# VHH binders against Ribonuclease D (rnd), part 5

Target 1, 374 residues: Ribonuclease D (rnd), of Desulfotalea psychrophila (q6ajf4)
Amino acid sequence: MKQENIISTTEDLKKIVNKALKLDAVGLDTEFVWERTYYPQLGLIQIALSDEECYAIDPLSIKDLSPLGELLADRNTIKILHDAPQDLIIMSQATGATPQNIFDTRLAAGFAGSISTISLLQLVSEQLETELDKSETRTNWLKRPLTEKQLSYSLNDVRYLRATRVILLSKIIGPKIKSWLQEELNLLNNPANYSTIADESRYKKVKGVNKLDRKSIGVAQEIATWREQKARELNRPRGHVIKDDILLEIAAIRPTRPEELANTAISTKAAERYGNDICQATARALNKKEVDLPHQQKRSQLSSQEKGALAQLKELITLKCDILGIDPALLGNSNELKKIIQTLYKGKTTHMRQSFGWRKEFLKDFYQIHRDTI

## First folded at step 6 (VHH; framework vhh_8h63_2)

Design k65 (from h5 with S33Y)
Fold by ESMFold2-Fast, scan of step 6:
Structure k65 (fold): chain B 374 residues (1-374), chain A 120 residues (1-120)
Amino acid sequence: as target 1 above (374 residues)
Amino acid sequence: ELQLVESGGGLVQAGGSLTVSCAASGFTFSEYYMGWSRQAPGKERELVAGIYSGGSTYYADTVKGRFTISRDNAKNTLYLQMNSLKPEDTAMYYCAKVTYEGWGYTIDYWGQGTQVTVSG
């Protein structure tokens, strides 16, 4: 691997971006480290202008990445990535730009007769009969100088993206399926994907929070909000402040005094550092009125009739996907399909991704049989 | 004037080999993705092989392992080496210039084609 393929100045970055903006499509990827910090630490950005012309952009040497943001936001040049969301978030954060005109090969694989969870290595192996090396996947991308093997490995992640896109599009059956893929890809243009979620909403992502009573969910919300702010202040992963399981345990006992933390598995050191903050967060939750407490989402079992309808839905999806060459997983996971059935049978109006757009079109015959109520 | 001129087609026995070629003029051949499409009677044209400016290749599942696409940028010529030919490969073969546009691609500048007939 040659050092000339490393872009380490803003001037050289501008030259590569100007060349990219004249092309119809480029491949993009990132390498980052996210082990000991609140935000991912960007180590490398790879770009493929062609299968022979690939570059590694060094964000540790370039202070102003805004020229890359110009490319990222450009509506005329397609940016091809495999499993795009996380890479787009980190590049958006680094450049200040909102991504536009994105092609995700992982998503496209699901519309092209493959599985929508396929790795880039597997996709390239199956479609181009090319074997890619896995040896550098767990390297420290912040260390300099990068080895020849690290650079070679990183550029292989983008080298085949343009070819892979052409192959995937050639395997998609008909203009309707191509329009469905385009609808999914257009979701990546939404600025909401690249803004931070509100701290007070973070508790919703804690697994097991819905098993708590409403008062304890309120405590979990206040502690999760505090934890998010503290993690950013310290620049540490949220789990290094308080792990999710410990947060749930604290929320269940609702401590008002630091001494009560001894009834949880919290470490002595963490209890000493954060005990007062945790008790203050708990007090804020306990002072809320009942109407201001988060609502508990309870699990419900399906009736025999609902189970029958779910089996029919799964059969329809399997058969229709086989004909269309689409991965059934794109229609929804098991829990989402159960929610569709419950919504239809309980007459609820629900904002589900299956109630609009291409998924609603796909499922229209099933909905017609059940008197479309969503 | 942009021109694509296909040649090398003919009659060949099943299991045999044949090479078709395409002479390109009127554009910077070395900078474009080039391909081979085919059309059998009563069927739509399908892209069976493609090659990027740098040499990376694509093959349709029906021809993978049997066909090899190559290019000579100095001579502005595209080749398709066809091995282990089957009666199902019988078609008019067209040289194609491929342009990427938005979320898809456009195949344009079809030549007159060259007929490949496989007996068997």
Scores: ipSAE 0.000, ipTM 0.138, lowest interface PAE 18.1, mean pLDDT 83

Design k66 (from h5 with S33G)
Fold by ESMFold2-Fast, scan of step 6:
Parts: C-alpha cells; sequence; structure tokens
Structure k66 (fold): chain B 374 residues (1-374), chain A 120 residues (1-120)
C-alpha cells in the first residue's frame, strides 16, 4: 500500500521537523515557478529523513513555514541538497531563516572525482547504481491536486541524498581536500547570500553596462534601481518593466524629456507609463558629482605574455586536479582565470575568489612564479 | 567499554557468498552510523559499505551491487552480506562506528577484524 506523504498543516510540519532535528542529516529540495512574478513562487518542498521516509511539504496549504526555518538554521542537522544556492534562497525567503550546515552534493561530486556540473540523476546513477525516473514531467508546481505519481517522482529528488553524501565523502582523498570542500560548503552559511542585493547594485548585472561612458553608467544605475523598486511594487519580473537591452539604450541617450524615449526601442505603452519616472532617474544621475559616478569596469585583450601565462595556469590546474581527483571547474571558469592573469600582470587589487582560501592555497606556486617575475 | 567484535570470515570460492557480522556493545547502537572497511596486504584501508542510523545505505564502487549492509538494532548487530565474491575481495574486514563531521566522516572505533579469503 503506497500512501501520499504530503504535509499540509503547520502541526504536521512541526512533527516532521522535530524528527529531522534528531537526525545527523536530511535531504531537501524545492519545486518553484518563476515566470510572471518578481519573486519565485514556491510550489513544493521535499524532505528525506531516510530512503524509506520522505515527505512533500505543501507551502500553498501551510502559511507558517517557520518550523522549516528552524531546521534550515540548525547547526547540528546537515541539510543535503543538489545544487543548493537557489533552493536555499527560496527557502530562506519563505522561512526568514539563514541556512546553516549545508551539504551540496554538486560541489561534493567535484571534489570526489566527478564533475561539479553533474545532474542529480547522473550522480545517483554513478554513485548508487540507482536509476531515477525521468518519465514524470511537471511544468506547473502550483497546480493542485498532485497525482500520486508526481508526488512519488518529486520525492526521488531527495530520497538518495543522504546515501549520496556518505559515498561522496568516502571518495574524497584525504583531510586536506575534505577541508577544501567544507570551506566551499561554509560559504553557503553566509547571511549575505540570502540578503537582497542592494537595488543600487543591480545595474552591475546588466550585460553590456560597462560599454557605456561613466555618465550613462550612472543613468543605468538609477534606472536599474527604479526598475527594481517598480518590479517589486507590481510583482512582475524586472524585464516586464524594462528589458536590459532597452535600459542600456535609454542610459546611452540620457533622456531629460519623455518624448526622447522615442529614440529607443521602448514600447509606446511603457514610454507613456514610465517616461516621467525614467527622466527623473536620469536627472538624479546627471546631478551627481563626477566622483560619485560608478567607475567603468573595462576589460582588455590579453597580451602575448599574458596568453602564455593563462595557458600555463590552465595546464597547472588540469595536472594538479588530475592528481588530486578534483574537477578543474572548481578553480574557476575561463573568464575568472583570465581575470587572475590580468590581476597578476597589471598589479590590480581586484577581489576574486581565487585570491583567498583553498583556491589561493591551490594556486600558491603559480602566484609565486608569475608575481615574482613582475 | 565500547566493543566491536567481528565474526563470520573464512575461506570461500570465487563467485560464492559469505556474511560477516559485528556485535556491538558499550554504546546506544541504534543512534549511530555503522560501516564496514577492509584492508588487503599492500593496500590502503577502504570503507566499502555504510549504514546510517535511519537505515540509508551506501557502497563503494568496487562492491556496489554485490554487497549488502544491514543492521539489527534489537540485537546490536551489523551485517555485511557479500555476493559474487572475487579474489580481489580478499582482505581483513573491520566493523566501524562512523560519525559524520561537518567536513567529512571519521571512524570513531574499529573492531579487531575478521579475515575473508576468496580462492581464485
Amino acid sequence: as target 1 above (374 residues)
Amino acid sequence: ELQLVESGGGLVQAGGSLTVSCAASGFTFSEYGMGWSRQAPGKERELVAGIYSGGSTYYADTVKGRFTISRDNAKNTLYLQMNSLKPEDTAMYYCAKVTYEGWGYTIDYWGQGTQVTVSG
């Protein structure tokens, strides 16, 4: 007899959380929809207490998710997720809690001789020789009622996480690499990960903003700030207020009157609705002192010497990772490695994750060789 | 006094089966993860199977699909059922009380071991 393991009341949630808090580790996952709203809409939270005891928590039926927040913030019970960051942000938002004591099996796979981009299905297949069902497809996790098949398949996303964690840890070579993994996992405990990015900083996420001059970057900052506030007010995705490409066009022309928006691809309706707000944002930027304007973050092509150093860096990472049994992607993507080279050769004080912690230790010999030549 | 006592080892033919057992005392067995490790001459000790307090299991790739770990909390006993044995499975098998640290796992206590020899 298969029964549904749906938790639809705060009382039942408290019971499951109390059980979880007595365990060393639990598996967690979320299902959400993020198409027409400013914030993702949480549809389902899955929890595995064991391979045999799994539950689907229904956030549409439970208004008070604070008991889940107690579990998320608990320092004694490990929460195991696959590709944790987005799920943690959503659960932090829903519960008000800052996640603690997290184990991300995606990161751990990269330290355990697999790839750090591996899917949960592939990881469970490789590590436990268990094939997870791919036959159930869901497009709207807000739809009710859930079928028993959909519920069962959703629970497979957490069922094997505890077992997966144990086998991954058994494959990690020595205490040094385990400490590097723990350093990465500890980054997930940082409250800054779960705080909203300041509205004034959102312009930095607009691809192409650094191609603008400083006054136009200032305009982009003010418009991005306004757009963020308007999107929250309307509960709409920021792109539904103004798309990034349109924002860049507006910033380039720096409109002081609404009719000047006709020089951009902004829709007539959006121009009528937002024209005055956009011009006010532009005026705020243009009234700033030069020293208060954002600095342009220009990127340049690598010199021949810098390209040689990048090739050496990539070779060192590949060889050392092969010896240690870790995924080279954990050290950084191609753009990050290029930034390392530019920082070393141009003597810039640039924050990068490779300048501290385990990545700095991994790269110490490379830094010594190339920095000492400058 | 915490004690782990392994038994059930012996000589078995390749392709055969054997079950080793571990009797635990001196701690609340049901509250802890348990495991089986092995060490062959000239090789490093390898954790081959583990079982959480809640019953979830894991296996090293070398034994996956062939070995089954189980526990009887009423009898404070851990089992490892070994099927389709290979000469490469020849080793001293150790029962382990396993704890999970934030950055990994550690083996709190090892038993005396039981020898498994697989003829080829």
Scores: ipSAE 0.000, ipTM 0.109, lowest interface PAE 19.1, mean pLDDT 83

Design k68 (from h5 with S56T)
Fold by ESMFold2-Fast, scan of step 6:
Structure k68 (fold): chain B 374 residues (1-374), chain A 120 residues (1-120)
Amino acid sequence: as target 1 above (374 residues)
Amino acid sequence: ELQLVESGGGLVQAGGSLTVSCAASGFTFSEYSMGWSRQAPGKERELVAGIYSGGTTYYADTVKGRFTISRDNAKNTLYLQMNSLKPEDTAMYYCAKVTYEGWGYTIDYWGQGTQVTVSG
C-alpha cells in the first residue's frame, strides 16, 4: 500500500497530478508559516487521492509547481478543501493558476445542518466518528526533514475530505438548497479572488481609519499604500514596517517634517528609516483636491423603526433557517444585517451579497414587506 | 451490463439484527465509493452509510452506532450490518454507486432494492 509519501521532485509531482486528473475528486490542504514575511511561506501541500493514498508535496524542494496548477484549474476533477479561500490564494500564487471546480466542506457544513464556522477536526468527528490527532498544533512547517508524526498529522487534514463531501451532500435537503451551495462554491472560481487587492485600497482594512477626518483618511491611504510597497520590497509583514495603530496616529497628526513623528509611538529606528517616506506620503495626500480624497464611512445609529425592522429580519432568518436546515450565519453577520436595513431605509442600491442570488431569494418576503413601508 | 443486486432484506422484530448484501458487476468495483440509501413510504431517499475504496466509512446520524458498512473487493460485494433495529428503519434499502458528474456528484446505478420491515 503506497501512502504518506513526500513528493520532492517536479517529475514525481507530475506523476501524482496525472493520477489525480483521472479521479472525480481529490482532497487538498496547505501548511504555511506567516510570521516574518510579506507573503505566506508555503511549507507543505497535502493531496488525498483516496483515504489510502495521500501525499505531502514539498514546495521547498520543488521550484516549479505549475503541474499542481493544472490540477487546481481543472474543471473535471473536484478539489475538496476545508475553509478553502486562504489555501486557494496561496496555491494560486505558488502555481500561477486560477482555481476551478472547488468544494469547500466548511461552506457545505452550513447548508447540511451544521455550522458554517465548524473546524475540520470537529466536522470529521461529527460526520465520520473519527478523532483526529491535534498534538501537532505547534510545528515549524519549513523545517526539514519532517518527522513521521508531523507527516501523518498533516495528511489527516486531507485524508477524510472526500468522505466528508459525500456525507454533507447526502444531508442537504432538496435541489433548491443544493443549488444555493453550488452558487456559493462557484464564487471560488472567480479570478478576482486571486488577484492582489490594489495597494491604494489597503487603508480600508485598517481598523479605526473611519474615525479619522477626511484629510487624515487621505494620509492613511497614502501611508498604507507606501507601507504595502515597502513591506513587499523588504519581504516583511506590513506591521513590521509600521503597525496599524501607529499608522493611525501618524495620519491623525499629518506630519510634514520627520521631527513631528516624535509625537507618535513610532520607534526611533523606524522614524530614522522611514520618516522621509512617511512625510512624502503625507504631502501627496495633502496635495490632493478635496474631491479626490476618500469618503468617510461614519458609524450611524439605527432609528427605532430601523431597529424594529432589524429584529424582524433576524426573526425571519432564524425561523426560515430552522425550517430549511441551514446555518443563519450564511445569510450575514450582524454588521451586514444592519447595513441591509440602512440601505432599505435610505433607498440606496448596493452590491451587498444579500441583494442578489440565493440570499436575495431567501430574503424575498422580507424585501416585499419593506418595499411598502420604505 | 452494469448491475447492483441487493439481497438479505426481510421482516425483523424491533431490537433485532439483519445483514443486507449487494453484488456488483460490470464495473471496477474496487475503484468506486459505494453506499446504502433507503426510502421509507412517503419520504425522500436518504444516504445512510458510505464506504470508500480504501475502507473509510461514514454514517448518517440516524444510524450511527447501530449500522456497519463493509466491502469485499475480491467478491465485488457491499454489506450493511444493521443492529438494534427500530420501526423507523422500515424502508426499501438500495445499493448505491457514487460518481462525480460535472460540478457535483451523482448517486447512480440503483438496484431493485431489498425491503426491510421492522415490527414492534
Scores: ipSAE 0.000, ipTM 0.157, lowest interface PAE 19.1, mean pLDDT 83

Design k69 (from h5 with Y52W)
Fold by ESMFold2-Fast, scan of step 6:
Structure k69 (fold): chain B 374 residues (1-374), chain A 120 residues (1-120)
Amino acid sequence: as target 1 above (374 residues)
Amino acid sequence: ELQLVESGGGLVQAGGSLTVSCAASGFTFSEYSMGWSRQAPGKERELVAGIWSGGSTYYADTVKGRFTISRDNAKNTLYLQMNSLKPEDTAMYYCAKVTYEGWGYTIDYWGQGTQVTVSG
C-alpha cells in the first residue's frame, strides 16, 4: 500500500527472495496486460511472506528477474496461487525457470467441498470471513506510478493465500483425497506446461477447423502457422492479424489470388496488407502430398445404448462426488465424458486423462461394470 | 523439547460454556499457526479452529458462531472459548501446532488432550 512495499531493484528482489526461501510457503500472483501484444506484458508480481508482509515486484524497473526464478523452481518453498496456470506461464517466460512445488487454491477448493471455478474473492469470503474489494474497472498495470488503491488491491490477491491453503487442506476428506489433489498439483511441475505450442499445431485450437475437408484443414494449418509468425513479428494478438472465423472462411475457399479474398468477410485493409501472404500459405498447403495433410478428427454421435451409459456415468460421478466432497467438474467436461463412453463401447485406444491416476481410481467401479457388457 | 499441554475440559450441560487452554513450550510460539482439533469415539480427528501468526482465524462449519479461538503470545498460551455447547461437541480436544514441510503441511499433537463432555 506504501512505496516501501514496492520492489524496484534487482538487489531488493534478491533480499525478498532470500527471505522467502527460508519460509515453508509464500503466496504469489501476477498482474498483466494482454490487449495489444502477442505475449502478455507483466505489470506486477505480488508476493506474500505473511498476512502482514506483502510486496509488489515491479518488472518494468527490474532488468533481471532470475532471482524470482530461483524461488519458482525451489522444491522446499511452496508457492500458493489462485488459478495458477497463466501466472506460472508468464513467470516462467520472464525468469526462464520451471515452476516446482505449486499449490493452486482453485484446484484445492474443488477437492474441499467448493467449486473448482470459484473466484479468489468468494473463496476468501467463505473460508476466512474476510471481504475483499471487488473492482469492476480494469486497471492498466503498465502505467506508473501506481496509486495506493491499486497497490492495496493487488496485495490482497496474495495476503490470505497461506491461510486459505491450510483451511482447504483441513476440509479434504481423508488422506486418499489429499493424495488425489497432490497428484493434480504435481502436473503443474511438468516442463511441457511452459513450452510454446509449435506454430504448425496452432490450427488445432481454431474452433470449427475439423468441419472442413482435409485439403482445407491443410490450408488452415498453413495460414494459422503464418498468422503466428506475423503476430509475433508485429507484436500483436493473433486475432488482430486475422480472426479465427475469417481464417476458416479463407481455408474453405482456398484462395490462389488475392482478389478471391473478396468472397470472405476479411476487411479491405487486411486483404490489401496480407493477401499475398495468405495466398502463398494456401499454395504451400495445395502443393502438399495427400499423405502430408493433417488428419481430420471427427466427433461421433452416441447410440441410444451409449447415451444410457453416459447418463449412468454422470449419475455415478454426481453421487460419489457428493459423498467425497469433490466438484464433479474435476472428473471431466461433457465432451470428455462422451469420449470415455466411446472408448468403452467401440474399443478405441484413446489416451485420456480419465484412463490413469486418480481419475481412473475414482471411475474404477464404472469401468468394471461396463467391461462385462463389452 | 516441544510440548503442548491442554487443560480446562470437563462436564457441562447443553447450552453451557467452557474455555480450554493449551500451554506451549519448546518452540517460538508467536511464529507458528496454532489450532484446536477434536476426536469423538469412532470418528476421525478434525480441525475445528485455527489461528495464524498474523491473527487470522478459521472455524469449521460445525462450530462457527459458537467457538472463539485466541492466543496470548506473551504467555505462550492458546485458548478455545466454547459457547452454546451441544451433545455433539463431546470429544477429546487437542492443541495443534501447524508445520509446513515441503509440498504440504502437518498438524502436530504433543499432549494427552482435554476431555469435554456435554450432557443432554
Scores: ipSAE 0.000, ipTM 0.161, lowest interface PAE 18.8, mean pLDDT 83

Design k70 (from h5 with Y52F)
Fold by ESMFold2-Fast, scan of step 6:
Structure k70 (fold): chain B 374 residues (1-374), chain A 120 residues (1-120)
Amino acid sequence: as target 1 above (374 residues)
Amino acid sequence: ELQLVESGGGLVQAGGSLTVSCAASGFTFSEYSMGWSRQAPGKERELVAGIFSGGSTYYADTVKGRFTISRDNAKNTLYLQMNSLKPEDTAMYYCAKVTYEGWGYTIDYWGQGTQVTVSG
């Protein structure tokens, strides 16, 4: 017999959580909609206590999800997810809890001879020879009541996570690779993952901001800070307040009067609503002392020698990963690898994830070779 | 006090079948993943089959398609049905309670094991 129930009351949630806290491991997932709001709109939280006992938790009916937070933060019960970071952020925000004791099957797949970008459907198909239904991918998870097919579909995302974890661990070669996986999974316990970045730092995420001069970067910082505050106030996506490309245009012209916004592609309606706020943000930036303005971070090109070293690094990673049975993508993306080379050749003390822990151990021979060369 | 008692081992000819059993006590059997590990002379113990509390099963590649693990929660008993036995299957077979701790798992062997010998 399968138990596939929707949980719609705090009392029933507490019962399921109390049962989960007595288990070694549970599967978790979320369904959400994130199109028209500043924060994602949580539609469902799925939990698997076993492959036969799965529940869908209804956050629209249960306003106090703090009992689920007890499970999320519990250090004795493992929470198994596939591609955990976004689901953990959403559940952390909904419960107020910091996630602990997480097992991400996507990361584990990368250490177990698969790729770290594998989907749950593909992973379950390859490891358990079980085909999962794809028919409900276009579901509005905020609509009630849920159909039986929507409920069954959602629970398949958690049903096989416990079995998948055991199989992946059995395929990891030796205790060293298992310890590397453990280090990577432990990063998901870090409270910093679940805190918001400071509003004053949001401008750093705007692509192209470093092409502006320092005064305009200062304007971009003030406008980006204001935009975050306004987006939260209105519960709208930041792009619905001002899109990044419009923000860069405004920062470049540094408007001191609302009429000057006509020199940008800002909509008439947005200019009417926000023109005074934008000009005030610009004025705040222009009144800052030069020392208080953001520093321009310029992208540097690699020399021919540095390009050669990067090719050697990529070859080392590929060959060593093939021998160890791990996914090269776990070592870093192309931009991260370029940063390693620039750091080695220019003697910078820049902190990189490849300078610590298992990635440093993996790359130790490459670092030794370049200390002898430089 | 947790106890696992294995039984049903013996001598069998290559190509034959054998079922081993494990009687569990001292814990809530139905709430835990259980498994079968084996140890041949000079080798480390390896987990060859497992079953979750809900009944989902997994197998090592070396035994997949030949071995079937099952459980009876009412009797607190774990079974391993072994078909198409090979000389390489000769080992002491241990019942295992699987417990997850942090990022790893521990396998608890509380029994003396049951010897399976496959003659060729």
Scores: ipSAE 0.000, ipTM 0.165, lowest interface PAE 17.4, mean pLDDT 83

Design k71 (from h5 with S53T)
Fold by ESMFold2-Fast, scan of step 6:
Structure k71 (fold): chain B 374 residues (1-374), chain A 120 residues (1-120)
Amino acid sequence: as target 1 above (374 residues)
Amino acid sequence: ELQLVESGGGLVQAGGSLTVSCAASGFTFSEYSMGWSRQAPGKERELVAGIYTGGSTYYADTVKGRFTISRDNAKNTLYLQMNSLKPEDTAMYYCAKVTYEGWGYTIDYWGQGTQVTVSG
């Protein structure tokens, strides 16, 4: 029998969690809204105990989600998600628990002869010959009551995860590749994944910041740091304080007086509210010594020899991945591969995910060849 | 027209050695990665060895330590030296031209292959 119920009490949540803790694996997903607050607002948590027994947990009605935290941190019950990181972050924040024993079907697809960017709909269609209805983007996951269609569609995100995991594992060749997948999945157990980045580092996430000169990057860093603190204080998204494009315009002009903000697209109300704070942030940046300013992270151009080595690296990855049945994208994106080459050729000490674990093992022969040459 | 002509196959006893070769024509051989694939009856075709434009090599775990791939760009020829041959190595061996396209690639097989039979 199919069980598609909303869990709205702590007592019912405890019952479902106790049931889940007796199983080898459960499917999990979240729906959230991130429009009006500094942190995402959790709207729904979906759990599949089987293809026939799925529940939607209502965090708006349940104030104590610690029973779910017990499941998340449990080392005996596998939690299966598709593209796990964001869902795990929001559930960790809601429960206070550090996720353990996670299986990400997106990562597993990349080790099982598919691509590591595959959508859940495509993966389920491909692996289970089950066509999931195209769900429309819904912006009202915080509204109650949910329609029967909304509930049914939300549960489809978890219903087939257990079956999908079994099939993906059957397609992974040999114990070595399975150990590589397990190593990658074990990274999701790291508490550092569930901590916020330092405010002083937020400017690095602003697209286009590296097009500014170093003084303006320093101003952008100070304004971005202030913006994070102000956004948390107000419990508003950072973009509702000032948008990234406005932040870049302000950093470019380096305002020393609030009236200079008229030279940017900042709103009159925001300029009146934040002008003094923005000018103080600018002053902090301009009072720094040049050595203390952020370094400009421009795309470095590769030499002819380095371009040749990068081509060899990409060819090695492509051919070896074909034999092993794994997605080349799991080894790194284009910028990461360029960084490997620059580290090898220029002797820079850089911590790269390709310098340890299964990726180091995969690339060992390439590293040895280049160290013997250099 | 692009052509790859495999040769050098034959019957060999288990534990023996054999070298197969591939003569390439109709393209700039030195600008392409090359490889050797094999197909046994009732099995999928598998890539067992690859050699890149810069000379770096790759081997499938089933043949690593036993097979050596090499190329002679002046002669437009690819080689596979096979040592310590096992009955499981019995297959039709195909020379492969690899065209690299970002994260994807195309493997071209232009020849009839060369049969390697290992008795034992």
Scores: ipSAE 0.000, ipTM 0.287, lowest interface PAE 16.2, mean pLDDT 83

Design k72 (from h5 with S56N)
Fold by ESMFold2-Fast, scan of step 6:
Formats: structure tokens, C-alpha cells, sequence
Structure k72 (fold): chain B 374 residues (1-374), chain A 120 residues (1-120)
């Protein structure tokens, strides 16, 4: 049991960070618990300086994580992660730093002839012929002391990231595709990724909200905004305040009096606790002018012409991706592609990610054809 | 003057292979989508393979996996490699300058055509 692999003081953290800052690249990962709180609770941070030199940083023992923030924001040392966004958000919150110079092996796999949804276990198996153990998937990372097996398992999440990056870069076809990957990775440097999403926008994440009429979408927006603030105040997951399906039922009914909540699946306890707040949120939405209601006009049904254009777009993406060795999922999901087609057929300019950068370059011939039809 | 000249058609036994080619002149070949259309007796003319200026390709379901379209911009030449030919592939094959529109396509110009006949 080598305690030398666990970093439990700010002074030892500074020593490891100073070593890391002299290297071209390091592997990083986090372990966290996110079951009972509004924000994830950080349990471990893993760092790989090499295949042989890996450490687990204990955030429960270290009061000041700012030295890690210096590494995270450093422009000269690449930080390699697998499926980086969530880990970067939690480390940014813990350190106060904005991540810079990030390499996401999951994104890189999608540009290197694999799929952009590949797990780290599968990627390491395919690229390095190394079998990783997945037995520690249900660990409470806030419990101490950690077992030797838990520690060993956590370090394997970072050990092979440096080698994996080198191999993936060798498999990417040409400098153009490498520049597209770099453009995608550079998006992870944007400070906006690490700021809190506006409470007023949270309703957009509720699946099924687009099936409501416009007034009910307005109610859903006000209730989702209130729910976000209440969940944060109580330090509880938003679903523990009101679940998404119940929120949609409430928005559909548009309750003006707490007794009307009996027409939904809301619990008696929650109705007693939140009924007045919910009705006040509903009243705020109903008092808005028509023009101030959310502009979500999501059509689920495509015309015959739009369906044909979507099929051609999907075929173009599939064929070009096959030639270039790129995962089609990187170009957009089905809902995004449908929205592009609907926007083009209404003669409107799209503001989606497919309208600029490498995705616009990829789709340029498709857009040229549609400009010529107007 | 815009001109498309097809060659390489002929008689082939079922299961055989054939490559037809199209020499283009009178326009900036590299800037335009090109395709191969065919017309069998008593049937409507159909686009069986297309290639965008950027190199992306399209195939009709009837030929997908058997036919391969390609272009050589330096030689202003379009190709169609036809493998595993069937009697139902018998048709006049036309080189075409193509514009894709929603469900379909428009043809700005057609070549003279080259006959492909597959014997059973």
C-alpha cells in the first residue's frame, strides 16, 4: 500500500504541479459523487505524469487547490482527458481557473476512425491492446480510507491517456482533419463553458417541453427557473424538488390556485410545500405579453420535400465521413440536422454550430446547392 | 461551347464489369456537380450516381454497392465503374451536369450517351 501515490497536502500538490508544468502533456480525470446535492461533490483528482508516475489528489484533505488551477489554465502543458466537459467543469469550480490547452481523447477518437461515444476502457483496449478492469463502477469516492484496489483502479483512468493521444493523432487523415480536431478542442478553452447556465434557459433541457403550447412553455420556463433557484438554495438535485414529468403536467394545467395541483402526480407534501410558489410562477408566465413568451416553434413533422433534403444531408455526411475517417455524430444529432433543413427551407439564416467553422466547411457543397435553389 | 463526350459502353455478360468515362469541356469542370443518369426502354430517366464538386457521392439504391463514381479534375473526366452487372442494368448511360434540389435533381446539360447492354 504505497501512500506516496496519494497527495493529501497543498505542499505536495505544488510539487506535483511543478513537475507537470515542465512536461508537454499530462493525463487528468476526476471521481465525484452527484446523487444528493445540487453541485457534484469532488472525491478524487487523478494525474498521470507518465505511465509509471501517477497520483491521486485528495480534495477532502487539501484546503487550497489553486496550484491545480495553475496547471489547468497553463497554455504550454496539454491536459489529456477522456470525455472532458464534466471533469473540466468540476475542476474549474474547485480551482477557480478556466481550462486551457485540453485534449479530449473521446473527440479525437471520432476524428481518428473510431466513434465519438467510445468508452475509455474500449479505446485503450483497441489502441494499446491493454485490458482495463471496470469492477469499481459503484464506489463512494467520498469514503475514506480508500482501498488499494480503488486507488489502483482510479489511476488506470489516467495512466494510458498520453500514449492514447499519440496513437490517435497518428491515425488522423492529413493536416486538414487535424486542424478540424484542434478547432473542436479549442472550444473547451471558452470561459462560457464554465459559467452557470442562466436559470431562465433551464426549461430548454426538459424533454417534452416542445410538445406544450406556447403559453404552457412560458409556464414551464417560469417553474423551471424557480425550481433551479430552490434546488440550489436547498442544495438538492432539481428532480428532488419537482421531477421533469411533473413539471410538464403542471405547465399543461397552468394552475392559478394550489388546489388545482391535485390534477397532477405531484406529492401531497410537495404540493403543501411549493404550491404557492408554483402558482406565483404560473401567474408570472400568464401575465407576459404574447411577444415575450418563448419562441420555441419546434416542428416534429417534416414536409415531403424537407424529408428528402434531410435524407440527402444524412447521405452526404455518411459518405464524406466514410472517406475522411470521421464519425458522422460529430456533424450533429438528428434533431440538429432536421432544424438545419427546416431553417433553410424557410429561407432563414441558421445560427447553429453547423453554420460556421469546420462543420460549415464540411457542409459547404450542401449549403451551396440550397443557396442556388432560392 | 459546353461539351460532354461519353465512352466505354458496350456488350457485357451478366456478372461482368465495365467502366464508362466522360470527357468534359467548355466549363470549369471542378466547380460543378456531375453525375451519371440512365434510361432503359419504356422507363423514366434516373440519376444513378452523382458526385459533388467537393468529392461527396450519391448512389441510387438499385446500384449502391455495385457502382462507383469518381472524377479527375486535372483531366476534366468523370468515371463510372460498374461491377456485378445485371440484365436490368441495360440502358443508355448519360453523363450529366447536376444540381441537387430537395427530393430530386435538375440536369443542366446531357451528353450524347453510351449504350450498355448486359446479356443474361
Amino acid sequence: as target 1 above (374 residues)
Amino acid sequence: ELQLVESGGGLVQAGGSLTVSCAASGFTFSEYSMGWSRQAPGKERELVAGIYSGGNTYYADTVKGRFTISRDNAKNTLYLQMNSLKPEDTAMYYCAKVTYEGWGYTIDYWGQGTQVTVSG
Scores: ipSAE 0.000, ipTM 0.089, lowest interface PAE 24.4, mean pLDDT 83

Design k73 (from h5 with S56H)
Fold by ESMFold2-Fast, scan of step 6:
Structure k73 (fold): chain B 374 residues (1-374), chain A 120 residues (1-120)
Amino acid sequence: as target 1 above (374 residues)
Amino acid sequence: ELQLVESGGGLVQAGGSLTVSCAASGFTFSEYSMGWSRQAPGKERELVAGIYSGGHTYYADTVKGRFTISRDNAKNTLYLQMNSLKPEDTAMYYCAKVTYEGWGYTIDYWGQGTQVTVSG
């Protein structure tokens, strides 16, 4: 582990990328800080060409990361990551490239007889009998110079990814499950994963928004849209503008005057700074016709029959997953399974990940029975 | 007093067929998913076939198309029809009662198993 393993120029980055493009697979990871900004601050990008040849790319010293984008988008060289989505989003934003040919060892572990929530440290320990140090997890990756301990720690996050992939693939039961894994991995190639969601859709991610009446959901949508714009403008986390719980309180009271904000837990400073913007957002929502307001996703209380069907679905998933050696969590969380039952019983064609691809194939017999029953 | 009693194992030549049976008692058989697991010497026990309480069946890729699991709820009996047997199918076969709890499950093996030996 020497300072020669740090890539600080575009020319050296191009050299490493050229070597990587001649290989079948490389390991990738990122270190970032996401505490006080709207976008994550990229601190480091790690690459493993082999167990012996690993580099740390310094984005603070290299302004043009487009050569890394060529590797990221390459269809011939597999990029191996553990828990890929966030790292891929950050690298896509930094390079302008759409990731292609990705192998996520977290997903693969779930198809290989392990759990799909396993940490990299646990996975490497179980599969390679190698213990990785966790002592640098809370370091500030934006500070320079990096210590030898920080560098060593960061490179170990990618060093064993190639070996881990080979072992995981050897443990997957049969060609069908391997095809299901490949289908799941191919979802990471979709450009939609790397585009910004529309500001007017951000309210949907606010937990508890569906407990509001329809007019208040409209207010929440307008405030969430404004908050997104303001957070970007200030380069601050959206919660530093207005926290989700305060946004819900404001939407519930629908303030038309800044003084009405005193009925919420909003801080005096935030009310003084944003009160006029919040009231204008509220007015925009209240001026909309009912047909233009967001639809309320009503509370999903299951009937006794629907609860029975959910229990049967869970039993089916558990048994079939045990036979196939895959983690039941890959089929969906409790809310997703509840939505499957509601969709079947209410005859709605809701687009959910369980309605297509390998999950649809997995659940095919269950769907057939319940369509015939309903 | 839950009991699972396996029977029907034996010696068979490669390409042959066998049916193993499991007699269940001490629980309401029709309300539970059942399965067949096997364990070869020096290997871990693997679930190779399952049948949901509603009658749906599931198979490990290693046996799919060759093995057929079935149940007779009136007789509290589980069956595994094994066709086109291979030397790799040689194992002790265990009847399994499956109870799930959220995303977890418990598999009960109360029997001593039935030995299936496939010669080439």
Scores: ipSAE 0.000, ipTM 0.272, lowest interface PAE 15.9, mean pLDDT 84

